# VHH binders against Glucokinase (glk), part 29

Target 1, 317 residues: Glucokinase (glk), of Thermotoga maritima (q9x1i0)
Amino acid sequence: MPKLKLIGVDLGGTTFSVGLVSEDGKILKKVTRDTLVENGKEDVIRRIAETILEVSDGEEAPYVGIGSPGSIDRENGIVRFSPNFPDWHNVPLTDELAKRTGKKVFLENDANAFVLGEKWFGAGRGHDHIVALTLGTGIGGGVVTHGYLLTGRDGIGAELGHVVVEPNGPMCNCGTRGCLEAVASATAIRRFLREGYKKYHSSLVYKLAGSPEKADAKHLFDAARQGDRFALMIRDRVVDALARAVAGYIHIFNPEIVIIGGGISRAGEILFGPLREKVVDYIMPSFVGTYEVVASPLVEDAGILGAASIIKERIGG
Short names: E, the ipSAE of ESMFold2; O, the ipSAE of OpenDDE; V2, 0.75 times the mean of E and O plus 0.25 times the DockQ between their complexes.

## First folded at step 14 (VHH; framework vhh_ozoralizumab_d1)

Design m51 (from m42 with T28I; at its last fold request DockQ between E and O 0.82; V2 from the best seeds 0.00; counts 0 for: grease 24.8 > 24.2)
Fold by OpenDDE, fold request of step 17:
Structure m51 (fold): chain B 317 residues (1-317), chain A 123 residues (1-123)
Amino acid sequence: as target 1 above (317 residues)
Amino acid sequence: EVQLVESGGGLVQPGGSLRLSCAASGFIFRWYDMYWVRQAPGKGLEWVSEISIDSGYTKYPDSVKGRFTISRDNAKNTLYLQMNSLRPEDTAVYYCAREDYDESSGEYTFDYRGQGTLVTVSS
């Protein structure tokens, strides 16, 4: 009998990806398509279902995991609300897909999916206490403690990007000032770079980008690697914010490993080196040496593998 | 709460000197560009000086250039304004202010400003 394969759906506002994944975390097939939210939820769901069937054709893959942005009812498989899908209100996504595909479908928030991906297929393998952060347009996070995904009373935890790291700092989209997301996300970095152009227009960041409007995290860290003064200052602010947050998570969750993924994590040691050093400044001595801070090894596969990992989490093994 | 507390103002004769201080609290001072602004009686707010987070950048309007020097001590969360060769037209309430940037408009503003300290230059 063929081994069970997993289907992972990484759902985004612009594109969605569907992958067939082996039990050991190998992506056997991947299809990415435009989400086309403007076509309406029925069309989107139909296309997702069709893609699931396409990817799983001729395969024993009875389960689907979906990682979705927004407010998710993970138990009932409902997308309550998502900024990426403004017309979706209380959409029973899992039921709709199950009806169309004949498969059992599970739904998680994309940040929780990410930490599960790390747990089952990434840097979190072999660990029962994991904190994971995704640093992209926004900042999401997931927590595994004692082998269990932390979801909270209402199933909406953890929101690790919305802890205050800079009191009275930049305004976050959530309405609070100084959130980690407002300081250390790709969006935040772009804002800092735009703001900084007035005083630091000679910075290598802008030379690399071509204009302040095009300047982003990639240009920042590239410039920082070359010793650009302005770039290093922004990097230091980002690192300080991350270090404060991570230190808090260390104190709260006492994790074995802190895993950081997303676009920002691609910066490598120019980010992680100083981050590891700075975290020590903010933690109690008793926590020194109890954790590791690492970049996610899943990189581009994090979405599919995270989604697929939902299945393993829900059905066991 | 963000607090900016100015001090050092007073009465001085033309040609005299004063050093203003601004004690900052309630935010991470070292991450913000800071400004001195002033308001003379019956006049609007006037920009006086600007300093970057690392003190590598300073700027002054022509009205005070060569006479005023802005500086900061991030370790002490303090902003300074050394004012030399003071003139009667420098009479104003002086404020320290934190830079704010509106991404939508691309404009620079101040989101926080202190209570001010009065500087009077008179014979």
Scores: ipSAE 0.866, ipTM 0.948, lowest interface PAE 0.5, mean pLDDT 96
Fold by ESMFold2, look of step 14:
Structure m51 (fold): chain B 317 residues (1-317), chain A 123 residues (1-123)
Amino acid sequence: as target 1 above (317 residues)
Amino acid sequence: EVQLVESGGGLVQPGGSLRLSCAASGFIFRWYDMYWVRQAPGKGLEWVSEISIDSGYTKYPDSVKGRFTISRDNAKNTLYLQMNSLRPEDTAVYYCAREDYDESSGEYTFDYRGQGTLVTVSS
């Protein structure tokens, strides 16, 4: 029962990061490498394993948690497929890494790892009922209920980004219209800004960005803080979509806390103020005052901390 | 289902006026730019006007500019077209339409249109 360090692997399509993490969530060492997916899955697995061994050299760190995009089989440690890794089909990732490192490896989907990171190291500490969203290129979600990660019958539950918030709204890559992801993601915001240029080219958003092609969520929220009318219109659409989704999660899960992470969450009160107000418009009165809506405190290290938290969830600690 | 219901058409003398309305449902009206288009007997569709979400941008072809005014009431989910100084060549079925962007084709579309309302300007 020695005092153990945790190893978290944040696996991405362009880079992966491996961190050595203390039991209380401090990152003691971090190494980032190019994933180099084009070199093949064996090369990727080899370099992840080498990096695991590098960061844990001389340390008591027998466990590895790995957060991966895509469809995973968490029971068997398999990545079934991912758009980020087009030649990966049923890759037995945990077994392959265990063989090369001598460590016990646990696998979870990256969005579920995020809510676990919040539960163990972030704003979810001390809560048994947590809803979390990551607002990035897409929208990932995770749910903890009664202290346990909600996974569903087939392990694919809590696809919170795909609830419909805008009937007959923008097309989502999932094949339907009006998903939260299609309205409130960084990708959706960038699309609205590019589409709006011909009519709204005098907006401060485009002055800050330098061109419609470069306009993104940061420019949107910077312009909205300065009172830009077009920026506020798009911010209001994003807020309305988020509020509808969050109200639904509140009704279904009765959470103590709703945690919003990812790059968009750095917008601060220009986003969260209106969001908290708008959520009230969409919930039953009995839910007023039963929850908090907060930005994630886990910043650039959220991926590593989420991955490390998989270990705590699986072995208790 | 997206529904757009036009009304207000009828028979009018040259030089007269009409006000068309379009009731929208099945989508969040305030997030969409809206159009009026028309189809004269034996002719194709002709764009007539466009209005942005906040009414801050309106556009008209030269054939109707100065005579037609598009407006919207987002609280009532309603689009309007005020038509003044009507001419026999304005005779058409008038449709309201929702602007949409098709990412697959990279083009704006207005596939969502109503059944239309007939405007007849008689000589």
Scores: ipSAE 0.574, ipTM 0.824, lowest interface PAE 1.9, mean pLDDT 92
ESMFold2 (binder alone), look of step 14: mean pLDDT 80; pTM 0.787
OpenDDE, look of step 14: ipSAE 0.762; ipTM 0.905
ESMFold2, fold request of step 17: ipSAE 0.561, 0.501, 0.521; ipTM 0.827, 0.789, 0.810
ESMFold2 (binder alone), fold request of step 17: mean pLDDT 79, 80, 79; pTM 0.786, 0.792, 0.790
OpenDDE, fold request of step 17: ipSAE 0.847, 0.846; ipTM 0.934, 0.934

Design m52 (from m42 with S55Y Y57E; at its last look DockQ between E and O 0.14; V2 from the best seeds 0.00; counts 0 for: pae E 5.7 > 2, grease 24.4 > 24.2, placed apart)
Fold by OpenDDE, look of step 14:
Structure m52 (fold): chain B 317 residues (1-317), chain A 123 residues (1-123)
Amino acid sequence: as target 1 above (317 residues)
Amino acid sequence: EVQLVESGGGLVQPGGSLRLSCAASGFTFRWYDMYWVRQAPGKGLEWVSEISIDYGETKYPDSVKGRFTISRDNAKNTLYLQMNSLRPEDTAVYYCAREDYDESSGEYTFDYRGQGTLVTVSS
C-alpha cells in the first residue's frame, strides 16, 4: 500500500492552488488556477473539486485541508463571510467538496492554516508556543499556545493585523485607524509610495519601478538596500509598526518563536535586522532572550503546506 | 485624499495676536516640510513661514520675522502659526501648505493647501 498523502488547497480571491503533499511536507504535485469569483460559488467549488481529483488521481489521499480567507466556522466547515468572495454567505464548503470528491475535508482560516504549516512543516517545528504573521496584501496572524491553535470563543480569534500600532494613523479596511495592516502590509506600502511621489519623485524607488503606479514593496526594499533616504523612511515606519505589534504579542503570548511570512518577508535582513533590534526597545526586560524572530522558510509553499497541515492537526499527525 | 483645514482667523486690532491652526489628514504629516502662505487682496501668494521635518528648523521672511512663530504637533497632525504684533499689511487669507512638485515646470509649488482662513487687521 502506498503511503498516505495529503491534499492542501490554498484558496484565494485571484487564484487557488491545490497540492499533493507527502507526510513529511514535500509537495509532489501542484496545480494553480484562476479562482474566477465572478462565475459564482458553484462554479468555483466545482473547479476546486475537479482539481482535487486531478492532483490525487491514482494516489492514496483521503483527506483534504483547505485554507480560506474570511470568517470561517472551522468546526462545521462553513465559510461565513469573505470579502474576496462577496457572494459566499454561510457556504458549507467542506460538505460540498466532500460530496464531489468522496474525501474528508477540513477547513481553516488562511492565517491559522499558515501558523499550522509552520508548526508542522516550517520554522515552528518542535515548538509549542508560536506566533505567526503573514505580510501580504493584508496582514493575518495565527497563534499556537501550549500546542493548541488559538481560535477564541467564536473561532475568529488571532486577528493580529488589526491591533492599533499608530494612533491617528491611516484608515484600515476594518474601519479603525492605525491598525498594523494599514501600516505594514503590501497595500500600505503601495499607498505610501503613491503618497510620497510628489515630494520624493527623485527617489530610487520610482526609478526602479519605472512609474509611481508600478512602485511596490520589492522596489522599496531594493532601494532601501542601496541607501535611498525615502525608501529607508518607509522601511523604518514599517519596522516600527511591526516591532510594536510583535512586542505586544510577546507580552501577551510569551512565544518561543515569532514567524513572519508573506511577500513582505521576502525582503530579508533589510527588514528583519532592524525589526529584531527595534523589538527589544518595546519589550520588558524579563522577555529579553525568551523569543526568536525569524522569516518563514516555506516561502511560496506556505499556502499549500499550511492547508495540508490542517489535516495533521485534525487527525493527530 | 490630502486635506488641510485652516482655522483661527478673524478680525483683530493692530498690535493684536492670533493663533492659526491647520489640521492635516490623508498623508503622513511627519514626512513633510510644512508651510504657511498668505494672499492679500489683489496680491499674489506670499510665503510667510516654514518648518522642517528633521530638526524642526523654522524659516521666516523679513516681513514677519520676530512676530510670527510656526510650530507643529506630529502626534495630532496639526500645524500652528502664532501671530503677534499684527499689522494692517498682514491682512490676508492664510493657508497651510505642503510642497507639490510640478512636472511641467520642474519646481515645487504650494498647490497642496487648504481653503484658507481670513485674517483682518484693522482699527
Scores: ipSAE 0.529, ipTM 0.789, lowest interface PAE 1.0, mean pLDDT 94
Fold by ESMFold2, look of step 14:
Structure m52 (fold): chain B 317 residues (1-317), chain A 123 residues (1-123)
Amino acid sequence: as target 1 above (317 residues)
Amino acid sequence: EVQLVESGGGLVQPGGSLRLSCAASGFTFRWYDMYWVRQAPGKGLEWVSEISIDYGETKYPDSVKGRFTISRDNAKNTLYLQMNSLRPEDTAVYYCAREDYDESSGEYTFDYRGQGTLVTVSS
């Protein structure tokens, strides 16, 4: 029997991507389109449906998985609201796409899709207890416990990026202060670098970036590897925040593995070495040696693979 | 939430010394630049020292340079000001302050919240 093909939709505010994925996680075809939010809700849905049909033309692929930012009703396939789509209010996305494509469509929050992608295709394979974080513009996260996605009472659990790691610390876009996202995200790093320029303009970070406006996490970690003291100070703040958060997740979830993805995870051992050491400072002795902290292997394809993995989670396999 | 509690003020003779302390709580002290500022009777607020999180770099205005020394103990969340060779002009209420960033002006500002500690240099 031919192996089942999976369709994964990574829905973003600027672009969306649709991939045809083998059961073992190989992307066989990928199409990326501008989302064109300004054209309205109906146009966005139509264009996603057309792209689904395009990538699956001539293929036996009866299922679609969609990872979407924002608040979702995963059981009924409804997007309650999305930061990327201000005019979307309780959109029955899976029903709308099902009628246009003739396929069974499943919806999940994009951060939950990320941990599912790790479970089925990434570093989480073979593990029943997984914590995953993606360090990007914001910080998303998800938890698998006892082999199942942790969703909470209303399907909105595991907002791992919003645990407070610095009381009365930097303002978070969520409206509180000191969230992990406000300290350790790519956005937070850019903010620290812009704010620091007036006092630390001689730092190597700014020479590498060419200007404070262009300074980002890559320049930070490159400068830190070269011993730049300002870069190391910010790196240490990021590491301390991550370590505090990860220690909390270890205590709460007793995971086999903590997987960290997103662009910042490309930093390698300048980040992960100190992080692994600092986590030990914040955990009870009984947890030492019970977990691993690793970088995600999925990298640029994590969105598509996460979306496709929703299918595997919902129908088994 | 954020608390800054100054202590160590008092009456001293010209040429004398005094050490001020500031107990900080409610925030992660080690990640903030800290300041001492003062207000003489009937006058405005004057900056008198700064200590950074960048390995303890310190700065002083000319009026106190060489006489005042700022320091911090991050493990105890405490800021200090050692004042030597005191002059009558140093008479003021002294406050410790946390650096804050005002997004609208693009400038650093002083966040001081304590009652201050009075230093009187006379006789």
Scores: ipSAE 0.173, ipTM 0.638, lowest interface PAE 5.7, mean pLDDT 90
ESMFold2 (binder alone), look of step 14: mean pLDDT 81; pTM 0.796

Design m53 (from m42 with Y57E E103Y; at its last look DockQ between E and O 0.02; V2 from the best seeds 0.00; counts 0 for: pae O 7.0 > 2, placed apart)
Fold by OpenDDE, look of step 14:
Parts: C-alpha cells; structure tokens; sequence
Structure m53 (fold): chain B 317 residues (1-317), chain A 123 residues (1-123)
C-alpha cells in the first residue's frame, strides 16, 4: 500500500502555497499562486481547492492541513476574521474545501501551525516543551507544553507578539502601545528606518538600501554586521524587546527550546548572539541553562510543513 | 565582527623608517575611508593620516606631512603607513581606524580601531 501523504496549505494575503508532503516531512510537490484577495473569498477558496486537487492528483492524500492568518476557530474550521482577508467573516473554510476536494481538512492559526511544524519536522523534534516565534511582517507565536499545543479556553491563546515589552513604545495594530510586534517585526524595523532617516541619513543602512523608503531589515542587519552605529542601535532595541519577551515566555512556560523563525531570523548571529546574551539578564537564576534559543531550520519550508503538521497533530501522528 | 589588526611597529633610531600594516575584516573595506591615529604616552589620540575610499585622496597633519604616506590595497583589505624620517616625538602606539560617525554627537570618530602597534623612536 502506498504510504499516506499529507497536504499542507500555507495561506497568505499575497500568495498561498500548497504542498504534498511525505510522512517524514519531505516536500514532494509545491505550488504557489497569487491569493488575489480582491477577487473575493469564493474565488480564493475555489482556487485553493483546485490547487489541492492538482498537487494530490494520483496520490493517496486524504488529509489537508491549512495554516491561516487571523482569528481562527480551530474546532469548527472557521476563519473568524483576518486583516489580510477583509471580506472573510466567519468563513467555514474547512467545510468549503472539504466539499470541493472530498478530503478531510484541518484549520490552525499560522503561528500555531509554525510551532507544530517545528514539533514534528523542525528544531522541536524530540521536545515536549516548545516556544516558537515567527518574526515577519508581524510576530506570531505558538506553545507546546507537555506535548500539547496550547490553545487556551477559546482556542486563541499564545499570541506571543502582543505582549507589551515597551509600555511607552510604538502603537501596535492591535490598538495597544508597545507590543513586541510593534518593536521587533519587519514592519516595525521599516518604520524605525523611515523615521530615523532625518537624523541618521548618513547611516550605511540607507546607503545599502538606496533610499529610506526601500530600507528594510536586511539592510539593517547588513549594516549592523559592518558596525554601523545607527544599525546597531536599532538592532539592540529589537534584541532587547525580544529578550524581554522571551524571558517572560521562559518564566511562564519553562520551555526546553525557544525556536525563532521568519524573515528576521535569517539575520543569523548578529541577532541571535546578542539575544542569547540578553535573555540571561532578564531571567531568574533557576532558569539559566534550562533552555536553548535557536533559529528555525525549516526556513522557506516552514509554511508548508507547518500546515502539513496540523494533520499529524489532529490524527495522532 | 569588525576587526582591525595592526603590525610593523618596533624600535627605530631617529631618522629611521618603518612600515605599518593593518589587516581589516568584518566589513566591506572598500566602502570606508581609513585612518591612522596615534597615542603618545600621557597624550590624547592624534590623527596622523587619512585615505579616501577611491584611494586617490590622502590627508596629513603638518606634524607628519612629507614624512608619512598612507596607502591601501582593497583587494587584500589592508591599510599601510610608510613612516620615514622618524623623530622621537613620533613615539606612540599607532592604531588603524575606520571611519565612524557618532550619531549622537553628529561627529566623525575613530572608535573602530585595533589594539595598536608600538613605535619607539630612540637613539
């Protein structure tokens, strides 16, 4: 009998990706398409379904995991709302896809999908206590404790990007000032760079970027690696914010491993080195040596593998 | 990590010559103006030479002008200082320094420099 294969859907506002994944986490097929949110939810769902059928054609793949941004009802398979999908309100995504594909469909928040991907296929393998952060446009997080995904009473828990790390910090999109997302996300970094240009226009960051409008996290960390003071200042702010948050998570969840993924995590040691050092400053002595802070090894595969891992989590592996 | 490693210092008699070298790493060497600075015992940091990014423009203070020559090899990430007609007053620790801008003060500084190499000019 052919081995069961998994289907993972990484749903984003700009693009969505559908992958056929082996039981051991190998991506066998991958298709990426523009989401085209402006075409309406029915068109988007139809195209996702068609893509699922495309990648699974001729394959034994009865299950679909889908990671979605926004507020998710994971039990009923409903997208309550998502900023990236303005016309999606209480969309029964799993039912709609199941009707169209004939497959069993599971839905998770994309951050939860991320930590599940780490648990089953990434740096979290072999661990029962995992904290994971994805640093991209925004900051999402997921927590596994005692082998179980932390969902909370209402299934919306582990919003790790929306802890306050700077009480008088920048306004977050959630309406609160000083959230981790408002300080340490790619969006936040771009904002800092735009705002800082008037005072720090001589910084190498802008030389590398060509303009303040084009300046982003990549330019920041490239400049920081070369010792640019402005870049290092911003890096240090980001690291401090992350360290405070991570220290809090360590205190709360006592994890074996803290895994950081997303675009920002690609900065490497210019970020992780100082982060590891700074976390120690903010944790109680009893927690020293009880954890590791590591970059996600899944990199570009994190979305598909995370989504696929939802299946393993729901059906028992 | 930005690294600058100076070499070539030593004891020399008045009127003698030395050639200092600086190996640079951890940054794009060709994108920066480079400097030599020195610190004599009991004195502050003194600028002694500058070379621009294009390797075409050099600057010297009057104290060393005509005696010292700064040069660079971008392919080797190396900075040089040829010191001729050395004088006892040239005795100092010599540092290779990268251009640096203090964003708080709005001034250029020499904060990025190596451990230095000692030059002693004595009879």
Amino acid sequence: as target 1 above (317 residues)
Amino acid sequence: EVQLVESGGGLVQPGGSLRLSCAASGFTFRWYDMYWVRQAPGKGLEWVSEISIDSGETKYPDSVKGRFTISRDNAKNTLYLQMNSLRPEDTAVYYCAREDYDYSSGEYTFDYRGQGTLVTVSS
Scores: ipSAE 0.016, ipTM 0.420, lowest interface PAE 7.0, mean pLDDT 92
Fold by ESMFold2, look of step 14:
Structure m53 (fold): chain B 317 residues (1-317), chain A 123 residues (1-123)
Amino acid sequence: as target 1 above (317 residues)
Amino acid sequence: EVQLVESGGGLVQPGGSLRLSCAASGFTFRWYDMYWVRQAPGKGLEWVSEISIDSGETKYPDSVKGRFTISRDNAKNTLYLQMNSLRPEDTAVYYCAREDYDYSSGEYTFDYRGQGTLVTVSS
């Protein structure tokens, strides 16, 4: 007997993606559109709804999961506000999409959707205690504890990217200084590379990139693998920040597994080797051997799979 | 939170030497390029020396090159300036500074918060 298909919506500030997903996590159809935030809230919602109907054409897919940036009210399906959508103020997103699609719609924060994707489809399978980070433009985080998503009193808990790892360190977009996001995100790495050009212009990073404006995490890690002094300095700063944060999560949540995704996680062992070693420097001895630190197995479709997993979480699939 | 405490200044004869120290706290010292700057009476701030986080790059203006040596001990969170062949023109309050980026202006600034240490070169 055929099982129902899942619809996952990965809502971003630049693009959104809608995927039709099998019960076991296979992407059957995927459509990506420009979000076009500048055209206004109603246009964005309309385009999402049209794309949902497009990917579900001819399919029995009565449920939609949406991962959205920003602060959300998951009970009522409302986006309270988002830095990616500055004109969005208490938008009843699930109701608006339900009315336009005829489907039952569930909403979750995009970072929480990521940890749910790992729980249902990724490296978190079979684990009840999961910490997950996505290292992209920003740093999102999510926690599953005792098998359930940790959301906090007001539904805004587990902002893992905003723990302070460098007192009086780099400015964070959240308005504080020294957050993990301000040191270890793709945005932070690009900023360090642009800032460093005047002093370190002879670094291999800039030869690989062709200019400081094009220098990014890929160039950093490629140069670090070749022993470039400046690249290793920045890599070490990123590793130290991640290790301090991860040690904190280990102490607080006692997880079985710490999963790191996003574009930076593609760096492989130039990042993960030193990270695993450095975490040990920051944990109490009783935690040694109680956790694993792994790269997410979910690749470019992690957002869609995370969004689809919201359905599984809410209806117990 | 950022604290920079300079010491080692004093009165010295022309041609003499002094070693300045700067104890840093409230930030992760090893991740910042560090500077010595000075302010002579009636003048603006003048950079005096710069050292990279790994001590691999040091820089000096022509006015002090060959006479001053910057160094750092990342394990002790301490910056040093060895000043040799001192001249009356080196008389100033010396500050250590960390590099900072002002997100409001988009420019680098020097974060110097200590009292400084007075160096007076006079016979």
Scores: ipSAE 0.245, ipTM 0.662, lowest interface PAE 4.6, mean pLDDT 90
ESMFold2 (binder alone), look of step 14: mean pLDDT 80; pTM 0.791

Design m54 (from m42 with S55E Y101W; at its last look DockQ between E and O 0.65; V2 from the best seeds 0.00; counts 0 for: pae E 3.6 > 2)
Fold by OpenDDE, look of step 14:
Structure m54 (fold): chain B 317 residues (1-317), chain A 123 residues (1-123)
Amino acid sequence: as target 1 above (317 residues)
Amino acid sequence: EVQLVESGGGLVQPGGSLRLSCAASGFTFRWYDMYWVRQAPGKGLEWVSEISIDEGYTKYPDSVKGRFTISRDNAKNTLYLQMNSLRPEDTAVYYCAREDWDESSGEYTFDYRGQGTLVTVSS
């Protein structure tokens, strides 16, 4: 008999992806579609269900994991609120999808899904103490300690992007100044680049981007690799922020591994090299050598695999 | 708490020189462009100098260009303003100010400034 397959749904505001995943974490099928939030929650849910059925057609795949942005009631399968889904209020997503697909559906926050993906299929394999960060438009995080996903009392724990790393720094969307997200996210970087154009217009960053409006993290790190001073300055600010955060997480969670994913993580050693060095400056001596800081190996598959990993977390590996 | 503490002001004769200092604390000084602004009696706030985080960019209004020099020491979290060839019209309270970006206006603004130091240029 064929082995059990897993279905992972990576739900985003712009697109959602559904994948059929083998037990060992291989993506066998993947479909990505526009979320079309403007069509309403019913339409979105319907389309997700249809896609689930599509990718699982003819397969033994009785379980679905779905990673969703926003405030999630993971136990009841409810999306309480998500900024990317303005019409979603207390949506029983798992029940709705279950009704439509006949499958058992599990729901997690996308950041938690990310760390679970790392735990089961990524760099976190074999580790019981994991801190994971996703550096994209925003910064999300997940924590596994003693093999358990940290969720907190209300299931909203591990908001790692909203720790203050730069007191009285840039305003974060959460209303606090100096959050990691406000300094080290893709959004933050774009902001720095836009703001910096007036004074640093000659920077290679803008040459690579073609315009300040198009300048992003990729251009930043490309320029930094070439020794552009402005780019390196911004990189250093980002790295310092990350290092402070990571150091804090190390102190709190004493992880075996800190995994960083998302678009920013694609920068590679221009980011991770200095980061690893800088973290040492901020941690107690007793923590030196107790951890690794690595890039997520899942890259673009992190969403699907993260979502699929929810199943393994809920029903066992 | 963000703190900017200006010093170095005083009474000077026309043609004289002063060097102002601003001690910054409560934020990562090296990541912010810094400004000197001044307010003369009965007048509004006037920008008088700007320096970028890397000191690669400095700017002055015509009123002080060639006479004032802004500098910074990031290691000491200190901003400086060298004022030469002082004129009576330079009489004002001088403030150190931190730059911030106003997303609503799309312009650079000052989110913090110190209590100021008085510079009086008089014969």
Scores: ipSAE 0.604, ipTM 0.848, lowest interface PAE 0.9, mean pLDDT 94
Fold by ESMFold2, look of step 14:
Structure m54 (fold): chain B 317 residues (1-317), chain A 123 residues (1-123)
Amino acid sequence: as target 1 above (317 residues)
Amino acid sequence: EVQLVESGGGLVQPGGSLRLSCAASGFTFRWYDMYWVRQAPGKGLEWVSEISIDEGYTKYPDSVKGRFTISRDNAKNTLYLQMNSLRPEDTAVYYCAREDWDESSGEYTFDYRGQGTLVTVSS
């Protein structure tokens, strides 16, 4: 009779958040804390567990879903490694949290959690074939095909941010060149804006930001909406990169919907209008009209909702 | 691989003209600001001109301003330098270069340069 609550843990390198979520996706309580990776993995795990217990105090919430950056073994609940947690090597995260909380814990990669959040709570509801990207500091992605999360042979599939969109293009932090992440991430945009100040210091972007050091994607898109030429040049490069990547995903996965989240997705039609048009330039004619490209409705809460959705995915509701 | 192939150099009298070309391949040329740089005998590398991706911004040091004109043809992946009123001090090997961001160092580089084309201005 009583409705079970879901616990979602959005684990990041700088902060983690724990949310108590209703079965229909309403966040009832949310606590955010500094991750303090420098204190070591035991401290991080302890603090997550304490926060889980705090958020769920007095509630019937026997399950926890946790989205983690990095390579994970979802079957055994292990974080194999993550660049966000350099001391983490094959950490049995679900077992450690279960010991400390008395709860059943499920683990997924944070980008896969994002597409699951869209499937259960967002723009992916009612779709069996979903591609999702989150455009933040890096670019994460996830794929649902035939209603199931695509995980690959070793559980590390769907690294959508690392498809090459610019041959011999900008260096990516992954060690190769021209990845979507190296062109269209928030980090890439900040870099283009910092690099451009020398030549384009009169651009509206820098007036809006107050300095080249503070210029970011919000300032870029605000300036582009006002017709700023430099902002439009960078916007066009970002759009072209996204369109090339999305066209590739369309060809490979034949999705019903492509969902783009993260802070950059707040740009609205200054980004999505040109993106939808440019995607058509890069796809085979047979794919025209078979998909939608939309912004994620989940924005700030996507991490917690994605993590909570792991529970729904693993136990079927 | 990134490839930049310069051509059009040669021997010319003071006051003469030359047009240099740079054929680019192995990258998406239209997304990169491009440069001409030169190296005179026994000297360091000197910036000579730059051009934005849409030709809307060009820049020149005072030493060549008014005499040199940079241009590009994005459809042909080609960069040009028209050099007029040449002087003996313009004698150098001329390179075209792609502006690049090095993520690991956090700096601009000119690591992508061609083999160069020699321009000799003498009486």
Scores: ipSAE 0.353, ipTM 0.709, lowest interface PAE 3.6, mean pLDDT 91
ESMFold2 (binder alone), look of step 14: mean pLDDT 79; pTM 0.780

